# Designs tried in a protein design chat: VH-VL binders against Tricalbin-3 (TCB3). Part 33

Target 1, 208 residues: Tricalbin-3 (TCB3), of Saccharomyces cerevisiae (q03640r272to479)
Amino acid sequence: RVESTTWLNSFLSKFWVIYMPVLSQQVKDNVNPQLAGVAPGYGIDALAIDEFTLGSKAPTIKGIKSYTKTGKNTVEMDWSFAFTPSDVSDMTATEAREKINPKISLGVTLGKSFVSKTMPILVEDINVAGKMRIKVEFGKAFPNIKIVSLQLLEPPLIDFALKPIGGDTLGLDVMSFLPGLKSFVKNIINSNIGPMLFPPNHLDINVE
Key: E = the ipSAE of ESMFold2; O = the ipSAE of OpenDDE; V2 = 0.75 times the mean of E and O plus 0.25 times the DockQ between their complexes.

## First folded at step 22 (VH-VL; framework fv_iratumumab)

Design r6 (from x6 with heavy chain Y103H G107Y, light chain T93S; at its last look DockQ between E and O 0.01; V2 from the best seeds 0.00; counts 0 for: pae E 14.2 > 2, off the site)
Fold by ESMFold2, look of step 22:
Order: C-alpha cells, then structure tokens, then sequence
Structure r6 (fold): chain C 208 residues (1-208), chain A 121 residues (1-121), chain B 107 residues (1-107)
C-alpha cells in the first residue's frame, strides 16, 4: 500500500532549513580527518572538503509503503526518497528564487617532483535516490514511541558531476583523473553510511 | 541539473530598449560568469557580453555603447539591456553559464531556452 | 578580434562514417576552444572544452584535438542524432568569437 507523502514532505522541509547548516558542518568536520591520511591516486596527493552546504531544498519522500501486522508493538514502513538539492522543477518561481543553493567544493592537491598545488573542484548535479526501512517500536501506551530504526534497503543511487575550477595543474591532465576521483568520493560516502545503514546494520534512535 | 530560464519582451519597436532576464536554478551562482549570446534567424552566434558574480562586465565592442548586463544576487538572476534597438537586433537571445576550465578561462556550458526578440521595421 | 574559420562549411555523411571538422583561429589561442552542437530551433550544447576535454554526458565517439591555431572535432562513428550544425568558439580573449558553423547533413 502506498501512502500520501504531502504532510511528511512539508514537515521535512521545515526541519531541513533548521538542521541543514549543522549537518553540513558536521560533514566537513567528520570527513576531512578521514581524508587527511588518504591519497586518492591518479596524480592526486590529497583531498579535502573546502566548502560544504547542502542548500535549503530538503530530501523528498516519493512514496511510503506501510507493513501492517509485522509483530506486536511495531510498525514498518519503506520510504522511497530522492535528494536533488539543485533541482527546481518541483518549485514555484518564488520558492526557486528564495532557495539557498548547494555549494560543495573539494580542494584537490596535485603533486609533482616535490611541488604541490591545491585546486578546487565543484561537486554539482547531485542526485541521490534510495529506499529506507523505518521500524517504529512502541512503548506500552500506544502511540508512545520507544525506538525508531533506520536502514537502507540497498546502497543508494548516488550521482554527481565533478567540475574542475582553474588553477595551476602542474602539467597534469586533470580531466583524466575525474573518473577515479568520482569513484573515490563514492567510496568515502559509502564507508561513512555503510556501517550505520547498510544491511545488516541499522541506526537505532531511542526516543524514551 | 542546473537550469537557466529566461524571459522578457518578444516584440519591440525601433529605438526601444530590449530587456531580458535569466534566472539560475539548481546550482551555485558563485564561481561562474553569466553570459548573453544572440543568433539572428538563420545566422551564426554572437557573444554579447558576460558578467561575474562580483559585477565585473565584459562586452562585445560592437555593442558596448548600447549594452548593459547586471546581476541580482539575491534572486540568482542576471539581465540584459540593449538600448536603441533596430531591425538588425532581431534574433534569438540566449543566456548561458560561463564555467571555468582548470586554467581559469571561462567557456559556456549550460544555455537557457532562448528568447526570440523581434524588432518591427 | 580573433577570427574563427571552420572547414568545411557543409558536409554530407552517412550513419557510421567518421567525420572530421576543422577550426582555425587567426591567432594563437593555446587550447581555449569549445565545440558546440546545435539542432534546429534548439540552444547550442557544449561538447568539448579546452580543445580536447569531453563534457559530461557527451558520447565518447566525440573527440577534439589541436592547440595553437588548428583544431579538429572528430565523430568516430556517426549516429542519427549527430546530424546538426557544429560551432567552434574561442574563449582565450574578449570578445569571445564563434566559427561560422559546419552543417552536418544526412546523405
């Protein structure tokens, strides 16, 4: 059974504006240390996140399937979601005008013969789609919520474009390393969310 | 994913001012140049001018005395004004994003849908 | 101003053919050249920038080469959707200038 998503998307939009800056800063603060000791290869000596904001457009829930009779005191739902922070096709002209756009830039350090330079590469055209399983466990007094469990049903579709911005390339063919860099970035994303959300892992939130 | 949507007057009389606006959706406004290009019916392309996020402008010398390009950063929009139009200004006008390559030179990679502007004789 | 001259002005070819279009600049423009494809009544689409760098989403049958004054766009195996007008454009110095275009027609 597919449920209405209008109220949930309205709710998510309101809270996204409040929490997006915090989440954006947390990504920078948590991911940059992971990058500090890792060379992507392909002529790249180092990678860091220079700017990271997800913008004011929230992820959208495209559909909800509820599973009834899935055990005592529990409710299971599958959420289909999309995150297209640059897409304005589902917005009014006023909403698109007032939108805070995503801004994500990577500092890519190139090295050659003990000389290194850092150049920015933009991450644009972000498109994430996936399916989440949400399990809600209730306490003794329905509808009191005890635990909310989140799990991705499969690795999400993650797509984006890498856009090099000019600078000293030290003679490297920067376009040739983009496929490798894209793979490396996808691996970093998956290595951060996999231990939390990929089966058999799940994230439990205790609300009691 | 980035979209450029443009609008403005479609039919003008000689000596009027052409005014077009281009809105940028779904992408960063920083780091880019914003350009106007025109194409007379059945003819080739002519670059009109560009503006960066900071308001620095670059104009085709053939049009410099008549053209003004401006930005409104609060709306992620940029505009073209072309004064004293004649029938020779009849063309499809395009807005476009000027993206930097890795050497910091700018080329146009995303284009608006085009606006036909006709100047009556 | 830097003049951009394309050759040929018009070209007839069949699906599967290898097609080569050239662009000559009146001055050295290093590698600051973009190739565009334009179909009738549509906006131009960027194919290649920096003379040889393929735009995202452009099929690998398109390639560009050259530097200085002489540049080449190659389509290795022509497809039905490739029949269009192609423009080169220099972005080395202002004013930015376009070639006169090359119409690629079905034979």
Amino acid sequence: as target 1 above (208 residues)
Amino acid sequence: QVQLQQWGAGLLKPSETLSLTCAVYGGSFSYYYWSWIRQPPGKGLEWIGSIDHSGNTYYNPSLKSRVTISVDTSKNQFSLKLNSVTAADTAVYYCARGSPDWHGYYYMDVWGQGSLVTVSS
Amino acid sequence: DIQMTQSPTSLSASVGDRVTITCRASQDISSYLTWYQQKPEKAPKSLIYAASSLQSGVPSRFSGSGSGTDFTLTISSLQPEDFATYYCQQYYSYPWTFGQGTRLEIK
Scores: ipSAE 0.000, ipTM 0.502, lowest interface PAE 14.2, mean pLDDT 82
Fold by OpenDDE, look of step 22:
Structure r6 (fold): chain C 208 residues (1-208), chain A 121 residues (1-121), chain B 107 residues (1-107)
Amino acid sequence: as target 1 above (208 residues)
Amino acid sequence: QVQLQQWGAGLLKPSETLSLTCAVYGGSFSYYYWSWIRQPPGKGLEWIGSIDHSGNTYYNPSLKSRVTISVDTSKNQFSLKLNSVTAADTAVYYCARGSPDWHGYYYMDVWGQGSLVTVSS
Amino acid sequence: DIQMTQSPTSLSASVGDRVTITCRASQDISSYLTWYQQKPEKAPKSLIYAASSLQSGVPSRFSGSGSGTDFTLTISSLQPEDFATYYCQQYYSYPWTFGQGTRLEIK
């Protein structure tokens, strides 16, 4: 069955604003240690996430396919989602006006001989799309949801732009690094979400 | 830890131009917003203006016609110029760093030590 | 411009007291509010940003709450070093504007 997404998107919008700070901190806390001591190459000696916020616009559920006969006290759904924070086509004029864009800053350390310098690179024009399987186990206690299980059905499509914001590049062509850096960042993202959400793995949220 | 150090002339005559500079130490420069705020003696705080990492400037409408904020990225410095000063411009002037909150809006988290500017005949 | 109004303008309290300062915006500023502490002849120090987020290094006795138009700064147990002037400031839209300040004095 194809279900309406209106109520869900409304909920997600509110939840997103509340949860975003937690997510931001978690991303930095988990990813930066992984980046420590790792050189992505392409003339980059080090990479770190300096600032991370995904803004006020929540991911949008584009479609829901429900499987109601999967088991007793369980519901299984496939959600198609998109995260397009720069897209305002699905927003009211007021929402668009008040929209807060993502702010993600990467600290990129470039080296030349014995000299190195860290410069910020902004991540912009973020676009993510994917399909997720949601399994809900119902319980007896209000709100009668015991466990929500999340799983990606496929690797999500992730796209973004990298924007150097200036500084001394020590004579290095930063622009030449960007494609490689972009790939590296994508790999880092996938390496983190894969073990968590890619089959056969799943993330279980205990609501009780 | 990031520190802001500011300097400039403290005594001006009417009609002169106020000029202050703020230097950033111990942190990145380009990603943040950089702001100037002033506080007349015994009074509250007034935002003068800000400059972002792209060089875009935002000024208080009350001062826009007289204010110029600029950045020297090579020196990790940004400056304030206020033309045609009067006694009303007597204040302690602060530079500040603007950092993004988790939403992406910028709030001022680090301040310079302040510079007293007195306009007197 | 968005007007920020603090209450009270001044208050006296004793060490150990719970202190509450309020700030009202003339329009909805969501959660884009910063609280500052300023001691005499010193620069303001950021305490709370995004209405409720504690600035790094700030004691946990400080807390902020509110959204929209009404905001509150709370000091759960006042310490000697907390006597100062406090300001709220909106950074929702330009021009950024400050409250008139609240002077917290020792009783």
Scores: ipSAE 0.000, ipTM 0.544, lowest interface PAE 12.3, mean pLDDT 88
ESMFold2 (binder alone), look of step 22: mean pLDDT 92; pTM 0.946

## First folded at step 23 (VH-VL; framework fv_iratumumab)

Design j1 (from r3 with heavy chain Y107G; at its last look DockQ between E and O 0.02; V2 from the best seeds 0.00; counts 0 for: pae O 7.7 > 2, off the site)
Fold by OpenDDE, look of step 23:
Structure j1 (fold): chain C 208 residues (1-208), chain A 121 residues (1-121), chain B 107 residues (1-107)
Amino acid sequence: as target 1 above (208 residues)
Amino acid sequence: QVQLQQWGAGLLKPSETLSLTCAVYGGSFSYYYWSWIRQPPGKGLEWIGNIDHSGSTYYNPSLKSRVTISVDTSKNQFSLKLNSVTAADTAVYYCARGSYDWHGSYGMDVWGQGSLVTVSS
Amino acid sequence: DIQMTQSPTSLSASVGDRVTITCRASQDISSYLTWYQQKPEKAPKSLIYAASSLQSGVPSRFSGSGSGTDFTLTISSLQPEDFATYYCQQYYDYPITFGQGTRLEIK
């Protein structure tokens, strides 16, 4: 069954704004240690996340498929979602004006021989889409929600652009490195999300 | 402060393998180049090679075929192996840390105490 | 390989003297040159990065200049502790290479 997503998107939008600062800090705290001491390759000596926020626009739930023939105390749903922060077509003029844009800044260190230069590279034009399975287990205690389980049904489609914002490249062609860097970044994302949400893994949120 | 301490055999016979280790105290391997330099008695400095924080190695072409530099991050150590030594390899060997300043300029700012390696029959 | 040639190979000077050591690269290395000081039976000590950037803790009487192929290390007023061997090093390209050294002796 296809369900309405209006109420859910309204809830998600408000939750997103509140949660984003927490997520931002968590990402930096968890990912930068992973990047430390690791060269991405492709002529890049070092990589770090200097700034990370996905902005104020929440992902959009595009559709919900609910399964009613599940366990007596469980509900299972598949959610299709999309995240395109630059898309303001579904926003009012006021919302668009007040929107906080994503800000993801990578510190990229390039080197020629022993000469090194760190320059910022921005992540732009973020576009993510996927499907997520949501399982709700009901309990006896109010509000009668025991566990919410999240799982990606498939690897999400992740697209973005990398934009150098100037600086001395030490004669290196920064543009030639971007495809590799893009792949590296995607791998980092997947390596962090995979253990959490990729099958057979799932994230269980205990509510009671 | 960061310190480097070296150890290894100081006397070798021709054709043997030179093996030296450098331990890093008070710092990490991240974002540095770790180098080996040698100095024959009464002569100048010769760069042997280095290894970066990711394990990538760079060798002097004159020694490349005989040199191996490795790192053990779990022990905060990096090592030098030089195969098939001859009298010409007699020198004081130094490990050093290659560092960058705020402008990205490079220099070897921390050195080991040096290890005299003598090759004689 | 980039060859680094220092001049002179050795020189004698007195305390208080102005001393100049030159280093020439076989090709343009921009400013990617480091000066080192080495005292007997000691490891070298870095003095100047990028041809002219004095490192922390190095006395101001030391200065470096030059770019391209010709570089100069200057000691404005020689002190007793400055008698040592000095080396220039390029890090423009691999392999890293040093000058042959300049031995500064007391007159």
Scores: ipSAE 0.032, ipTM 0.552, lowest interface PAE 7.7, mean pLDDT 89
Fold by ESMFold2, look of step 23:
Structure j1 (fold): chain C 208 residues (1-208), chain A 121 residues (1-121), chain B 107 residues (1-107)
Amino acid sequence: as target 1 above (208 residues)
Amino acid sequence: QVQLQQWGAGLLKPSETLSLTCAVYGGSFSYYYWSWIRQPPGKGLEWIGNIDHSGSTYYNPSLKSRVTISVDTSKNQFSLKLNSVTAADTAVYYCARGSYDWHGSYGMDVWGQGSLVTVSS
Amino acid sequence: DIQMTQSPTSLSASVGDRVTITCRASQDISSYLTWYQQKPEKAPKSLIYAASSLQSGVPSRFSGSGSGTDFTLTISSLQPEDFATYYCQQYYDYPITFGQGTRLEIK
């Protein structure tokens, strides 16, 4: 069975603007330490996330499929979702005007030619889509929730563009390293999401 | 081309500790699951456990009380210790790599050569 | 724990034959299944992941199908190098488990 998503999306859109700054900071706090010890190659000596905000446009739940399951007070659902934080084609003029745009800026340090310079590269045109399994385990008294478990059901679509900003005083051809940088960024994303959400792993949230 | 080489195999007496090490050559140690699998002679494969890039381990419940998997990132190595062995632990032991990438991670795509460990009866 | 049961446990076939091997999971594992080939005294080799996706470098005569609980490995035209033992493996949940193996022998 497919479930209506209208109420969930309405709820999500209201709460996203409240929780998005916390989520954005958590991404920086978890990822930047991983980047600090890494030289990506391609003439790049260091990479860091300088700015990270996902913007005010919430992810959209496209569909829900629920399952009848007799397990120990559990409910299982599959959610189809999409996240296109830069897209305004589904917004009114007022909504688009008031939208806080996503901003993700990577600080790329180039150490070639005995000169070190850090320059911004923007991550734009983010498009994420996938299916997630949500398992809810209830506690002693229904409907008290004990654990919520999250797992991706299929490889997600993760796509984006890289845009260098400003001039280049090092004389390096920044366009030549962008394909390698994009691959490296996708690997970082997978190495953070995989242990949490790719089978056989799942993310458990204990709410008891 | 990534290659896994393992050592530490041999002949053990009951109650001793099995210790094996696996080294990673020609590739990155980071961003992968590192697994140990065993195969008793003439029998099927049994997953022992794995360790990820953060040092987190998952073990087969049948072995959990006796198993330790650890990593030495400075040497690109990970190891298996199995305490209190018995004749039932006689097997070929393999180390293997899995990645976090859906298309490469959900099979163990690189395997060590295998180490025969024999526990006397 | 999720049990994986393979059928048949052994079979004999001739070069050129079409061979199918089945694997049944004790519960729904979606498509989280890998097929391996193992030759004597060698490590297993991954053939198929995600139930149906061919691993790089694997000949196109190998194919996988199925989802949920029932899965099939097919070799469309058996070659001399295909005589080996085949294992399925689920990665839907811990602990990781393998089928008991299917031994494919020369007739």
Scores: ipSAE 0.085, ipTM 0.635, lowest interface PAE 6.0, mean pLDDT 81
ESMFold2 (binder alone), look of step 23: mean pLDDT 90; pTM 0.936

Design j2 (from r3 with heavy chain N50Y, light chain D93S; at its last look DockQ between E and O 0.02; V2 from the best seeds 0.00; counts 0 for: pae O 10.8 > 2, placed apart)
Fold by ESMFold2, look of step 23:
Structure j2 (fold): chain C 208 residues (1-208), chain A 121 residues (1-121), chain B 107 residues (1-107)
Amino acid sequence: as target 1 above (208 residues)
Amino acid sequence: QVQLQQWGAGLLKPSETLSLTCAVYGGSFSYYYWSWIRQPPGKGLEWIGYIDHSGSTYYNPSLKSRVTISVDTSKNQFSLKLNSVTAADTAVYYCARGSYDWHGSYYMDVWGQGSLVTVSS
Amino acid sequence: DIQMTQSPTSLSASVGDRVTITCRASQDISSYLTWYQQKPEKAPKSLIYAASSLQSGVPSRFSGSGSGTDFTLTISSLQPEDFATYYCQQYYSYPITFGQGTRLEIK
């Protein structure tokens, strides 16, 4: 059944302050080693994440469907969600001014003979939407949650723009490699999310 | 174009260890799942398991006690060991590259040529 | 384990025919199904993923449909290169399992 999301979005926004820095650091810690020593191709010799923060605006839960028949001590839900950390259209002027914006910067290295140059490329206009299955297993006492299981039900929408900074001052045709870089970034995202959240995988969080 | 080339011993006696190696050419070893699948003669396909770029392994529970998949990133190779073989382990063994795409689909898009392993009865 | 059962196990057809191969899962697997084609003495080739999405480079005469427990692979007009064995594969839960195969033969 579809249910109200107001309390859950309020709850999520408060926990986002704590979790966003942890998630941001985990992305850098897990992805940068994967990039080390790998030439992406497309005219690019190296790639790294220089800065990664998702900002203060939390993901929004758009809808919840609860299932009427569950096993003993379990609740199963499907959540529809969206994450548009740069969008201010649903904010007051004061909220928009106080918002911590997302910042994601990629260091792109180009080697020409014996000279190599590194330039920043910003990731902007992030738009993520998807549908997630959540299973909660309770302990015998009413408030105890033992396990929370997460799984994506369908491929998420993941969209973004790449904005190069200072490429022309280095004598580079930066526009020629952006399509290849965007494809490479999408492949990295897919290879990290798949083993966590795409079937047959799911992420279990043990909560005492 | 990515290619997978596999090799290893093709004739074993019962209780020996099956050992196969698969090399990856013309592509990145990172960002993929490296899988082993087998096919008994005249029968269907059975998933054995895979190893990811971090060295984490996932095995078919029916084989988990006997199987080991390992990786050598310096050579872009991964290997299959299957202990204590019996005649039931006679099959063509394939290595394959696996991935998840934006559609959340797990599939093997590049396959090795196959290696017939025969275990005498 | 989720058992995948294909029907028919063997099928004879002529070039130009429309054929349909079915795959049934022992439990609901949503749309988490991939179809493969395997020619004799060759490794399998992916055709369709997520039950209905065509793999790149696969001719449009191939199509897939279904959700839940019942899935169908359709070839709208057989070509000579389409005579092969076809397998379905679920990835809804571990272990990954395949159907037993459907052999598509000439005449």
Scores: ipSAE 0.028, ipTM 0.612, lowest interface PAE 6.9, mean pLDDT 82
Fold by OpenDDE, look of step 23:
Structure j2 (fold): chain C 208 residues (1-208), chain A 121 residues (1-121), chain B 107 residues (1-107)
Amino acid sequence: as target 1 above (208 residues)
Amino acid sequence: QVQLQQWGAGLLKPSETLSLTCAVYGGSFSYYYWSWIRQPPGKGLEWIGYIDHSGSTYYNPSLKSRVTISVDTSKNQFSLKLNSVTAADTAVYYCARGSYDWHGSYYMDVWGQGSLVTVSS
Amino acid sequence: DIQMTQSPTSLSASVGDRVTITCRASQDISSYLTWYQQKPEKAPKSLIYAASSLQSGVPSRFSGSGSGTDFTLTISSLQPEDFATYYCQQYYSYPITFGQGTRLEIK
């Protein structure tokens, strides 16, 4: 059964703005240590996340399938979602103007012989889509929501663009490295999301 | 066990478009780089390009202007198109599953059976 | 493009022999090298990745070494099924490139 998502998207949008700073810090704290000392190849000696925010526009829930005959005090739903922060087609002119755009900056260290230089690369045109299973466990205490459990039903579709913002590349063709870097970044994302959200794993949010 | 099976036209005339498809059995497209490699008769290997699950591609610059790799996740297939073929494009074409991890390791561990494509005038 | 040069182009050996194949890169590629085995009318098979890491299911008689520009594939004791053509491949930078191949034949 596909249900209306308007009310849910309203809540999600407000939650998103509040949660984003926390997510930003968590991403940096967790991912940068993993990147430390790792050479992704393609002439890249090191990679780090310098800035990370997904902006003020929340993902959009496009569809909900609910399961009513689940366990006692639990509700299970499958959500289809899309995240395209640069898309303003569903926003008013005022909303579009006031929107905080995502900003993700990567520090990419390129080497040539014994000389290396770090240059910033921006992540732009983010586009994500997927299906997520949401389990809500109800409790006795107000607001009667105890745990929200999140799980991806399939690997999400992730797309983005990389934009170098430096001129000195030590004679390297940065554009020729970007596809490899893009793939590397996708792998890092998947390697972090998988253990967290892919079956049999799930992320539990304690609401109490 | 993951297997790749290829099919497509084996005989082409110059200026025609090469079209090959590779189907993946026993696995998913996720986390892999689905690649095409060719080998002219009696010669070495040439990397053509790859596509990932999201549709991101990279092509060998030598072929970039003529190559298109696409994916159909609903069918668990990916395909190769090479435009304006000449005799120089005569080769056995292989599809392969490429693995590239965050450690920087890369290898193509699963291969199709190969497809001979002959371009004759 | 990075050029990969293998040596020798062809090699004759007997069962039980120790065989060494070399691969040189036109520039430093660190350890971003994979070795493949190809038998006639068959697709290549990955043997060693990251210059020295043995692929799953590959016999331990195969080993890889090297870093930078010079790499070596070694078969400690040649078996009948090892007669084939071997290729090195770099993935340090695009485009991915292969060596010209080394054909290992029965003496």
Scores: ipSAE 0.000, ipTM 0.548, lowest interface PAE 10.8, mean pLDDT 87
ESMFold2 (binder alone), look of step 23: mean pLDDT 91; pTM 0.935

Design j3 (from r3 with heavy chain N50Y Y107G, light chain D93S; at its last look DockQ between E and O 0.02; V2 from the best seeds 0.00; counts 0 for: pae O 8.3 > 2, placed apart)
Fold by ESMFold2, look of step 23:
Structure j3 (fold): chain C 208 residues (1-208), chain A 121 residues (1-121), chain B 107 residues (1-107)
Amino acid sequence: as target 1 above (208 residues)
Amino acid sequence: QVQLQQWGAGLLKPSETLSLTCAVYGGSFSYYYWSWIRQPPGKGLEWIGYIDHSGSTYYNPSLKSRVTISVDTSKNQFSLKLNSVTAADTAVYYCARGSYDWHGSYGMDVWGQGSLVTVSS
Amino acid sequence: DIQMTQSPTSLSASVGDRVTITCRASQDISSYLTWYQQKPEKAPKSLIYAASSLQSGVPSRFSGSGSGTDFTLTISSLQPEDFATYYCQQYYSYPITFGQGTRLEIK
């Protein structure tokens, strides 16, 4: 029901405001070491995340399906979700004005060491959607939840735009590199999400 | 096109350690997981475990106390060690590649040629 | 662990026959199932992933169907090179497990 998702989305919005900065910093801290010393190819010598914030708009739960015929101490649910951090169409004028926008800036280094140049490329228009299975296993200890398990049920939609900044000013042919860079960024995303959430993997959160 | 070649000792005595190596040719080692699977003669397949290029592993719980999988990314190789072997460990051992790509993921799409390991009685 | 049970254990057929092999999971695995073909003295070869998606280079006479707990592999018109052992494998959760195999033999 929509009333069920309204409460959950309100909770997520409050949770997101508090923890989004921590999550954003953790992404930057985990991904930049992966990028160090990697030459992406297609004329790019180095790539790093210069700025990373997901913005204040939380993911939205679009629907929930419950499964009632599981083990005695478990509950399984399927959540349909979307994350469109730049979209303001569902906000009041005040909420839209006070929104912290997402900002993701990639530092892209081109050329040989003596003439190397680094330019920012913005990641914009983020659109993530998917379905996730949530399995809750109950224990006898307070608060009576033992483990929460998360797993994606289908390939997630992951889309974004790349906006180069200052490439024309530096005399670089940025358009020749963008398709390869977008594919590389998608591979990095999958390499981080897959081990956590793509079957057979699942993320277990032990709350005991 | 990616190919896997494997080698190691084929005849062991009880209590010895099984050691196999698998080399990856013609493809990227990064962004995949690398598995070991075994097949006793005339029997089915048993998954042993996997490793990724960072050294992160997952082992079949039935073998976890005896198994170690390791990687050498500078050589594009990964290896299997199985301690304290018995006759029950006699099998053909395969290395295999899996992918985090959803559409071809988590099934092993490229396999090594297989290595018969015999543990004498 | 998720148990994978194949039926039949062995099967005799003639060239040109339609062949169906069944795989049942001990719990709901959605569509996270791969079918393999293994010829004598060779490594397994993947045929079908995600229960119904054909691997590149696999002949269109092979098809897969099913979701949840019941899955089938179908060979629409059996060819001489199709005599082999077939395995299903789930990848819904660790540990990865295989069916016991189905031997497809010439009649």
Scores: ipSAE 0.015, ipTM 0.559, lowest interface PAE 6.9, mean pLDDT 81
Fold by OpenDDE, look of step 23:
Structure j3 (fold): chain C 208 residues (1-208), chain A 121 residues (1-121), chain B 107 residues (1-107)
Amino acid sequence: as target 1 above (208 residues)
Amino acid sequence: QVQLQQWGAGLLKPSETLSLTCAVYGGSFSYYYWSWIRQPPGKGLEWIGYIDHSGSTYYNPSLKSRVTISVDTSKNQFSLKLNSVTAADTAVYYCARGSYDWHGSYGMDVWGQGSLVTVSS
Amino acid sequence: DIQMTQSPTSLSASVGDRVTITCRASQDISSYLTWYQQKPEKAPKSLIYAASSLQSGVPSRFSGSGSGTDFTLTISSLQPEDFATYYCQQYYSYPITFGQGTRLEIK
């Protein structure tokens, strides 16, 4: 059964803005320790996340398939979603103007001989799409939602661009390292998301 | 099923400009790096460069001064221009779709049929 | 630029044979290597990503191994349709570079 997504997207848009600061801090707290002491490869000595926000535009739910006969106290749904924060085609002029853009800054430390320098690299043009299974378990206590369980049904499509924003490169061509760096970043993302959301695993959010 | 089809002039004189176009059918430019690769007769593969969905380009330094890759999203096409051609530019030119999977693994998974470009006086 | 060197340049084998092709990078490229198959008058076809990840639709007789600088493509039991030229390609850094190719011919 395919249902309207209008109400859900309205809910998500409001939730997203509130939750983003929390997510930002969590990402830095969890990922930076993993990056510490790890070099992506030739010419890069270190990598860290300096800034992380996905902005004010929430992911868009494109479709919902509901399964109503999964249990007396549970509802199961499959959500198709897309996240393209740079896309303003579905926004009013005012909304577009007031939108907070994503800002993800990577600190890339480059080494040459005895000199090391950190250069900021921005993550831009984020584009994500996927399918997620949402399970809601109902409880007796108000608001009668006990657990929301999240699981990816398939590997999500993740794309982004890396953009150096200047600085002394110590004579290195930063652009030459971007393919490897991009792959490295994707691997870090998947290594963190996989254990949480890929079958048979799932992320449970306790609402009570 | 995504398919790439190429066209352009196959015979050039020295100093002329090579111009090839690749059309994408059955898909969009999103998520991919639209690439050009060439192969001289009886030889290996040389990567020329790519353009992504945002119009960002990167070229092989060996060809950077002569290469321009562009995209026409309205036609779902991307093109290659190579200036000041010489006999050394004689090759079969391929357009291809470069893609990263969710693991960050890269490959060119869809290719055009190839275009033979011969540079001769 | 990262140079990719394949060995051998050419080899002859029979149907049913186990075939091994090697690829060496001039520097450490981790696992950022893709293998391609090219038949005459055709565009290359991707076989294996990330040094060892078999792509969809590719027969299981193909396998890849290695990391760092040394990589191997193996065909466990050669089939008639496997006679072709094989290329390794690094995507660790720009520019993307290929090995010179290994031509696999029928004995």
Scores: ipSAE 0.013, ipTM 0.587, lowest interface PAE 8.3, mean pLDDT 88
ESMFold2 (binder alone), look of step 23: mean pLDDT 90; pTM 0.927

